# VHH binders against q9y6x5: the designs that were tried, part 314

Target 1, 379 residues: q9y6x5
Amino acid sequence: LPPKLLLVSFDGFRADYLKNYEFPHLQNFIKEGVLVEHVKNVFITKTFPNHYSIVTGLYEESHGIVANSMYDAVTKKHFSDSNDKDPFWWNEAVPIWVTNQLQENRSSAAAMWPGTDVPIHDTISSYFMNYNSSVSFEERLNNITMWLNNSNPPVTFATLYWEEPDASGHKYGPEDKENMSRVLKKIDDLIGDLVQRLKMLGLWENLNVIITSDHGMTQCSQDRLINLDSCIDHSYYTLIDLSPVAAILPKINRTEVYNKLKNCSPHMNVYLKEDIPNRFYYQHNDRIQPIILVADEGWTIVLNESSQKLGDHGYDNSLPSMHPFLAAHGPAFHKGYKHSTINIVDIYPMMCHILGLKPHPNNGTFGHTKCLLVDQWCI

## First folded at step 14 (VHH)

Design gb23 (framework vhh_8dlx_2)
Fold by ESMFold2-Fast, scan of step 14:
Structure gb23 (fold): chain B 379 residues (1-379), chain A 119 residues (1-119)
Amino acid sequence: as target 1 above (379 residues)
Amino acid sequence: EVQLVESGGGVVQPGRSLRLSCAASGFTVSSNWMGWVRQAPGKGLEWIGDIYSGGSRFYNPSLKSLVTISRDDSTNTLYLQMNSLRAEDTAIYYCATGTDFESLGFDYWGKGTLVTVSS
């Protein structure tokens, strides 16, 4: 029987939540598996970019999903995270479910992972659910486990996405211990139910399971706002994305817009596209706008208004608050092993190895994940 | 010793509702996955649904609109609520549990309770 992998994402699961809250079910999962304590994600530290980096092994400038809101000046197309299913946005990379379906007589299954309800290079996940946030975790898990057990050709790669704790992190902020402890306990209970469901169906012993996330969360405040309207009149530019990374398309001379913005706030860095730090790997793509504003951690960019978000993400990927974790269990993984750090782009070549797939060219380094795998040496 | 005792069966008229109980001893219902399975006269076993320690519930798609599984952790009891009963729902109803001692299905079953749907 071919190897099988289930990739699970809990959106916005900040790595240090593991140290500040109790997770009995996740700890049992880790005890018989592996834990990577923090994963260095890609910039910008947003949902769509990082979920696509996990499944392609590419930086955002290479896979083309450079933000949750994008504009392409050549085609005049606009993308938003509210159900734009145009393959144009996703076609700059080949995600693992496409590779899985094209290289072997195998199927893929998806419950809500970003991009899985879009035909990419004329290939859509064999089984998928159209994105709908109102669909319960139970319904997503039921569909995934039924597809893993009852498909021909067999489902060998499956994905499961859940919106929490990101939604609550935005609403309450990560420092709200009372509300966050309730949310995180529910997630731990869902992990316990996932494990029990896989055992009930006879899938647990032979299935590789990865539990990870796309980014973390940091505390915001009404006292930490950057009002763009105090810097520059809105008639001078088109706003493509706002906070905490603002994407600015000038309507007048680029240098003039840059000069109005560059000294406006001590809590924001202003970059011309060619000046964006190389360490971000966020420069070489037409969807990256001519001027990018990067707010300091915990600061929110606004347009003459207050922000209701008590938590946010999208900040510098060097910040530990932006980092998720990775836990894994299954026949491919060691038992009881802890690893300190990997890059989020390293997950893709590791998954290709587990599934026996030839990876497309990518920015990941297989050597970074070798210590997690039973068939590999750490050296 | 793990024990499961079903109750609440009997004769019920078509269109009515019925709630079955399963009293558990020797283990905690909230710590294990549990489910309901039925067997109609002269037929095989039919899975109704299950509930997991954290509260997630899964149902046979053909029965999902007609049944609800719940538990009372304080009394260590599992319930099956059935609505709009039909003659074809006549069966022996079993509660069952899976434990960490086995990796597939249900390890322990009750003796069953008979439900007869007739006028």
Scores: ipSAE 0.152, ipTM 0.667, lowest interface PAE 6.2, mean pLDDT 90

Design gb24 (framework vhh_8dlx_2)
Fold by ESMFold2-Fast, scan of step 14:
Parts: structure tokens; sequence; C-alpha cells
Structure gb24 (fold): chain B 379 residues (1-379), chain A 119 residues (1-119)
């Protein structure tokens, strides 16, 4: 039988939550599987960019989903961060479900993973759910497990996305121990329910399962605001994205806009596109705007208003608060192995190896994940 | 020491509703995976649905609109609510539970309660 893989994402699951809260079900999963304590995600540390990096192995400048809100200067198109289904935004890369369907003549299944309800290079996931945040975790899991058991050609790659703990992280902030404890206990219970469901259906023994996330979360405050309107008049630029990474499209000379912004706040770095640090791998794409503002951790960029968010992400990817984790279990993985750090782009070539797929050119390094796998030498 | 005792079965007329109970002892229902399974005369076991420790509920798609599983943690009891009963619902109904991370299915079963749908 061909290898099977289920990739699960809990949005905004900060890596150090594992040390500060109890996860009995996740710990049982890890005890018989593997744990990567920190996953260094891509910049910017936002949902759509990082979810697409996981399934393509590419930096954002290469796969083209460079933010949750984007503007393409060449085509004059604008991407909204929720219901945009135009393949144009997603066609700069080939995600693993497309490769899975085309190389091996297998099926893919998807419950809400970003991009799976869009035809990419004229290929859409064989089974999918249109994005709807109101659909329960249970319904998503029911569909995925039914498709894993009842499909021809067989489903060999499946994805499942859940919006928590990100939604609660934004609402309460990660330092709200009372509310975050409740939310994280519910997620641990959902992980337990997922494992129990797979066992009941006879899937558990032969299925590879990866549980990961796209980014972490940091505490914000009304005392840490950068009012952009105090720096520059709105008539000088078009705002493409605001916080914590602002994407600025000048309506006047770029140098003049830069000069108005560069000394505006000690808690914000202002970059001309060509001056964006090389370590971000965030420069070589038409959807990256001529001026980028990067707020310091915990600072929020606003337009003459207060922010409702008590937690946020999008910050520098070197920050541990922005890092998720990765846990995995199944026939491809060692049992009881702990690894310190991988790059989020390394997940793609590892998944291609597990499924027997030839990866498209990517920024990941298979060697970084080989110690997790039973069929590899950890040298 | 784990015991499951089903109750609430009996003779019921077609089109009516019935609620079955499963009283658990020796373990806590809210901490365990539990489910309902039935066996009609001369047929194999048919899964009805599960409730997992976290509260997630999963149903046999052919029965989803007709049944509801719930639990009362204060009385350590699992319930199966059945609506619009048909003659084909005549069966022995079992409640079951699994414990341990590596369980491959239900480890403990009750003795069953008979439901007869007839006029």
Amino acid sequence: as target 1 above (379 residues)
Amino acid sequence: EVQLVESGGGVVQPGRSLRLSCAASGFTVSSNWMGWVRQAPGKGLEWIGDIYSGGSRFYNPSLKSLVTISRDDSTNTLYLQMNSLRAEDTAIYYCATADGFESRGFDYWGKGTLVTVSS
C-alpha cells in the first residue's frame, strides 16, 4: 500500500506553550513519535505565507504569498486576506497536493488548509472543503477520515487546518494564563479525539501524522502603539498591509516617503525594498512593496486609533515567540526522539520523501529532518 | 472492575423516540472514549457513534439525523437518544469504552439492552 500522510495545523501554536501548559494527549503522541521543539518559520510570520511555505518548501518571495494582504504592482491586482480564490496569487509555486496528484496518480484531501480550495496550475485537491470558519473541528476530521478510507485513487496526502489557538491568542494575548489554559486544554482534547478517531477507523498504525503550526504569538498593549498618521499624511502613500509589517506603496517620490518615515518611531525599522535584510529572504517579488515597516516585538502600527488585539504575530522570524513546533507519529518516524530546531521550509522535502514524491526545487534541506525518519542515517 | 450497565431498552412503537442510558463504574466517562454499537437479529455489529474524552462526537452517516450521543459527567452516565424509530432499528444496543493510548478499539463492553420496534 502506498505511504499515507495527514498534515494537521493548529494556527498560532507558539512553541513554548508546550513548556508552560499541560498537554497529556500531545505528550502521549510525542512519546511514541518525534518532537521538533522549535520550527523557524519564514518572514513575515503570518498565516497564509507560512502555511504555503510548509507545503511548497519555499520562502515567501519565491512562492508569492508574501502577506495576508497583498498588491501586485505589475498586474494591479489586490489580494484580500479571506475569500480570494483567484489562482493568480497561488500559481508561483506547486504545493505538495498538486505534486501528489500528478506524479503518482493518487488523491489528496483537504479540510480548510490555505490554498486547497483554489485550482493551482489547473489542479485542485481531489477532495476539499471551501473555507468556512464556522465548520467544527469534528466535521473537518469526519470528512478527512472518510476520504482517507473511501477514495479511488487512494488519498495518500490529507491536510486539516484549525483556527485556534490563534484566534484566542489575538483576543486575550498569550500572557492571559486563565483564558489560554482553557483554549490550549481544548486543543489537547481535540488532539486526543483525533488520535482516538484514527484508531477506531483502523488508520492509526499505517498513517503518518504531522501536527505543526505556522507561527507563534506575542503580547501586545495599548501602551505599545506606533501611530503612522503622526509620521506621514495618508495622501502620500497607499497602505497595502498595516501591522506589524506595514507595506507602503508611495504616491509621490519613494525617497520622500522614506525620509518622512525613517525616524518616526524608535520601535519600528523602515526599509527600502533593496535594504530589507537578506536573512528575511523577503525582497525578490513584485508583491513586496517599495517600502516595508517592521515593528519591534509587541508593538502595533495603527492609523490614529487603538488596537483591539492583545496578541499578534508577523514579527521578525528570529524571535522565539514567533516559532511553532512540529510533532509527528507513524511508520516513517522514530519513537521517542526529540530534535531541537528545523526550518519551516524543511517540512516539504521531508513530506515528499515520506510519500515517495520528487520535490520541486525548494529552499528546504532534507538533511535537516533525516534524524526524524527510520529509513535514514542521522549523521 | 470496569463495569458498563445499559438500560432503557424495551418495546417501542414505530415513529416514537427512545433514550438509552449507560451507567459506568470503575472509570470516569469524561476521561475516556465511549461509543454505542448495535446488533440486529442475524446481522453483524453496526457502529452507531462515539463520544471522545474531549467531547467530540462522531456518528455513522446513515444514522446521524436519527441519533444523538451525550453524557452527564456528574452521574458518570452515557446516553443515546434515538428518534423516528423503525422496525429495522430492532437490535441489542451496547455501550463500550476504550482506555490507554494504544487501544485499537473498544476494550470494555456492557451486556447490552434489547430494543424491539413493533406495533
Scores: ipSAE 0.060, ipTM 0.613, lowest interface PAE 7.0, mean pLDDT 91

Design gb3 (framework vhh_8dlx_2)
Fold by ESMFold2-Fast, scan of step 14:
Structure gb3 (fold): chain B 379 residues (1-379), chain A 119 residues (1-119)
Amino acid sequence: as target 1 above (379 residues)
Amino acid sequence: EVQLVESGGGVVQPGRSLRLSCAASGFTVSSNWMGWVRQAPGKGLEWIGDIYSGGSRFYNPSLKSLVTISRDDSTNTLYLQMNSLRAEDTAIYYCATGKDFESRAFDIWGKGTLVTVSS
């Protein structure tokens, strides 16, 4: 009886991939559902920040996951993708699975979505898998569908996260047609498996399914490196995050560090925290460091070493290469409707509406997603 | 899972030498950027030095003559050698690394090992 929603993320799925490669299973999904061609993500365009923005509807400065590597000057704590289990980092926002469990006496289920294996405000997803990149998509899907069909209180919100095409995008670069074609075909096959599994279990016609991503990918090169060691001596600062957005904690006067960095490369912007462009909404959080370096698209910041990455993300969120897409199917969604652009923070209030939840205060605008929904007027 | 475990701390007398170890699991130290930082009671973090995948070493100039960073690739272990210890070297010592392909920042930290220099 209660509406159900499955939120699926394929990490690093650039919107332009839809135009450059064939996706028969995804296109069949879209034909009977909706497509948002571009989703404008939040800055910085990184995995943990944007995944948390999807489920909170907040800019990074508001939800507190401001990078994949963080330092909190007040508490002196450190965060990384290998040290992400301290609830302290996640407690500045309330993700939708917590809202779902607390407001409606319903269950949530999670297969690897960032934050779902952490108790947030003393609440962890009712069913979850501890993060392990070695667990297959099939095993994640089998657990999610089991929990959707056999839970009391009922699972009404479920998440499924997959690391590709991000891992391959980094390794090969998005311009490697041969390797990217192979990995994207595999993803399309996984989408086909997802749809068939849901049909087999009698879930497909009554389940709302959103397929989206956190960011895109751009081509990098050994010819586009910024050597930070050529700019400033290591003794003057602590490096909290490196590339393409470097987070600098000065060990000496901030202005002195800024002056050493500001003219180091024509392919990098150097900002004092208060000078970070307002359009980024990346300023009002203690976890944002006193000096931020932002590399131009396709440029990599390094420390006296070569970069092994041929693709990267984290760049300016106005860049189309950084944008993912959103596709959805289910009783809440129109069939065969295409929409041009939404903001990634708009996904949260839309999902709350579908589930009948009161959203926590957020930066999304429900009006931006109304055209996708059968019970709403296009306003 | 990537883990760093520091060891070798304890109570030492002024003027002595001490070697700290950092055992890495779930990744290869020779393929990663690694460093040592310390925090004395009531003070902020102080950077000691870094070692890069290629073996290049960089040190805090105020500590350069007193410390040496090395690694044993066969045992997947990072070391910090400290000489001529002083009371002000009393701190929790952390090793840190970046294994994230998206960054090379110090984004993985151990729990630290306490060094107390007693007079």
Scores: ipSAE 0.000, ipTM 0.102, lowest interface PAE 24.0, mean pLDDT 88

Design gb4 (framework vhh_8dlx_2)
Fold by ESMFold2-Fast, scan of step 14:
Structure gb4 (fold): chain B 379 residues (1-379), chain A 119 residues (1-119)
Amino acid sequence: as target 1 above (379 residues)
Amino acid sequence: EVQLVESGGGVVQPGRSLRLSCAASGFTVSSNWMGWVRQAPGKGLEWIGDIYSGGSRFYNPSLKSLVTISRDDSTNTLYLQMNSLRAEDTAIYYCATGKDFESRYFDYWGKGTLVTVSS
């Protein structure tokens, strides 16, 4: 029987929530599995980019999903984070569910993971759900467990995505202990139900399960706004993405636009594309705009308006507030092992190893995750 | 000393609704997974659905639109609400619980309650 892997994402699950709230079900999962305390995600620290980095092992400049809103200067195409299913945007990389189906003649299943309802390189998961935020966690889990148990050819790779705690993190902010406690308690209960369901179906002992997230969350405020309209008139540029990383496409001379922006606020950095810090790995793609503005942690870029977000993400990936965690359990993983930090791009080659797949060239380093695995010797 | 006692069965007319109860003692309903199973005359056991400690509910797809499982943690009681009853719903209904989460099978069953759907 081929090895099987279920990859679960709880959107916006900040790593330090594990230390500030109680998670009895997740703690039981970790006790007999592994925990990576911090996962250093890719820049920008947004949902679509980081979810695609997890399943491709590539930086955003390499896989092409560089933001939740994008413009491609070569083709003149525009991408928004709502209902844009053009494969063009996703075709710069090969996600693991495609490799799984094409390389090993196995099936993949997906419940709402970003990109899984789009044909990529003319391939879509054998079993998938079109994205709909109204579909319950229980329905997503029921479909995934049915597909894992009853498919021919066998489903060996499955993904499950849930929008919380990100939605509540935006609404209440991560410092709202009353509301966040309630939301995180519910997530822990869902993790408990996931484990119980897998045990009841006889899947638990032979299934590898990874629980992770794409980014964290930081507190925002009406007192921390950067009004872009006070910096530059909208007639000089086209706005491709706004906050906390603004993507600026000049309508006039790039240097003139840069000069109008460069000293507008002490709480944002303004970069010409070629001057974006190398550590971001956010430069070598036509979808990265000529000028990028990066707000300081907790600051929101606005267009002469108030922001209603009390929490946000997208900020510098060196910030611990932007980091998720990774927990895993199953026959491939050690029991009771804790690891400090991995890069989010390291998850892909680890998953390929577990499934016996040959990874596509990627930015991850298998050595960073080998101490998690029972069939590997760590230094 | 785990005990499960089903009640609420009886004769009911087609198209009507019926709610079954399962009173639990010797353990806490909210800390264990629980389920409903039925057996029609001359047939095998048919799984209806489960409710897990966290409150998630999973149903037999053929029955999902017709049944609802709920619990009252304060009275340590599990419920099965059945709507639009048909003659084929005639069966003995059992509630069950598993104490050992490594087990794929229910460890404890009630004695069952008979539901007859007839005019």
Scores: ipSAE 0.000, ipTM 0.421, lowest interface PAE 12.3, mean pLDDT 89

Design gb5 (framework vhh_8dlx_2)
Fold by ESMFold2-Fast, scan of step 14:
Structure gb5 (fold): chain B 379 residues (1-379), chain A 119 residues (1-119)
Amino acid sequence: as target 1 above (379 residues)
Amino acid sequence: EVQLVESGGGVVQPGRSLRLSCAASGFTVSSNWMGWVRQAPGKGLEWIGDIYSGGSRFYNPSLKSLVTISRDDSTNTLYLQMNSLRAEDTAIYYCATGKDFESLGFDYWGKGTLVTVSS
């Protein structure tokens, strides 16, 4: 029987929440599995980019989902929620569900993971749900578990995405202990119910399960705003993305726009595309704009207005507040093992190894995750 | 030691609602997953739905709009609310708990309660 893997993401689950709140169900999962305490995500630390990096093993400049809002200078196309199902945006990489279906006679299943309701290289997940935030966690899990048990060819790779704790992190901020405690307890209860359902259906002992996230969350404030309108007039540029990484498309000379922005705020770095730090791996794609503004942690870029967000992400990926965790359980994984840090791009080659797939060329390093696996040595 | 006792069955007219109860003893309903299964005359077992310790509920898609599962942790009781009853809902209804490695797997079952939908 081919190995099976369920990949679960709780959006915006900051790694240090594990140390500041109690998660009895997640801790029971970890006790009989593995924990990676910090996952260093890719820049920018946003939902669509990092979810696609998890399943492709590529930096954003390589897989092409470089932000949640994008403009492609070559084709003149705009990426937004109204047209995010255009395969054009997703075709610069091959996600693991496509590889799973094309290399082997296997099926993939998906409940809301970004990109899974889009045909990528003319291949869509064998079973999928069109993205709809109103669909309950229970309905998503029900579909995934039914597909794992009742498919031919067998579902060997399944994904499950949930919007919390990101939505509440934005609304309340990560420092709101009362509200975040309630939200995180609900998530732990959902994890407990997920484990119970897998056990009930006879899936638990033979299924590899990864629970992870795309990024963390940091506290924002009305006292930490950067007003772009105080630096430059709207007539000089087109705004492609705003905060905390602003993507600027100049309507006049690029150098003139840069000079108006470069000393606007001590809490924002302004980069010409070719000057973006190499450590970000955020330069070599037509969807990365000629000028990028990067706000300091906790600072929000605005257009002469207040921000209602009490928490945000997208900041420098070296910040621990931007890091998620990874927990895993199943026949491929050690029991009771803790690892300090991996890169988010390392998840893809690990998953390919578990499923017996040949990975597409990627930026991950299998050696970084081999200590998690029972069939590997970590001397 | 573990016992499940269903009640609330009987003869009901089409279009009416009915709530079945399952009284549990020997374990705590909030600490285990529980479900409802029915068997119509001359047919096999049909899964209705499950409820898990954290409150998540899963239903047979063909029945989802017609049924609701709930529990009262203070009385250690599981409930099945059925709305818009039809003649085809005539069956013996069982509550069950535990885990199994089969698709309708439950370790413990009640004796069932008969529901007849007839005019």
Scores: ipSAE 0.026, ipTM 0.610, lowest interface PAE 7.2, mean pLDDT 90

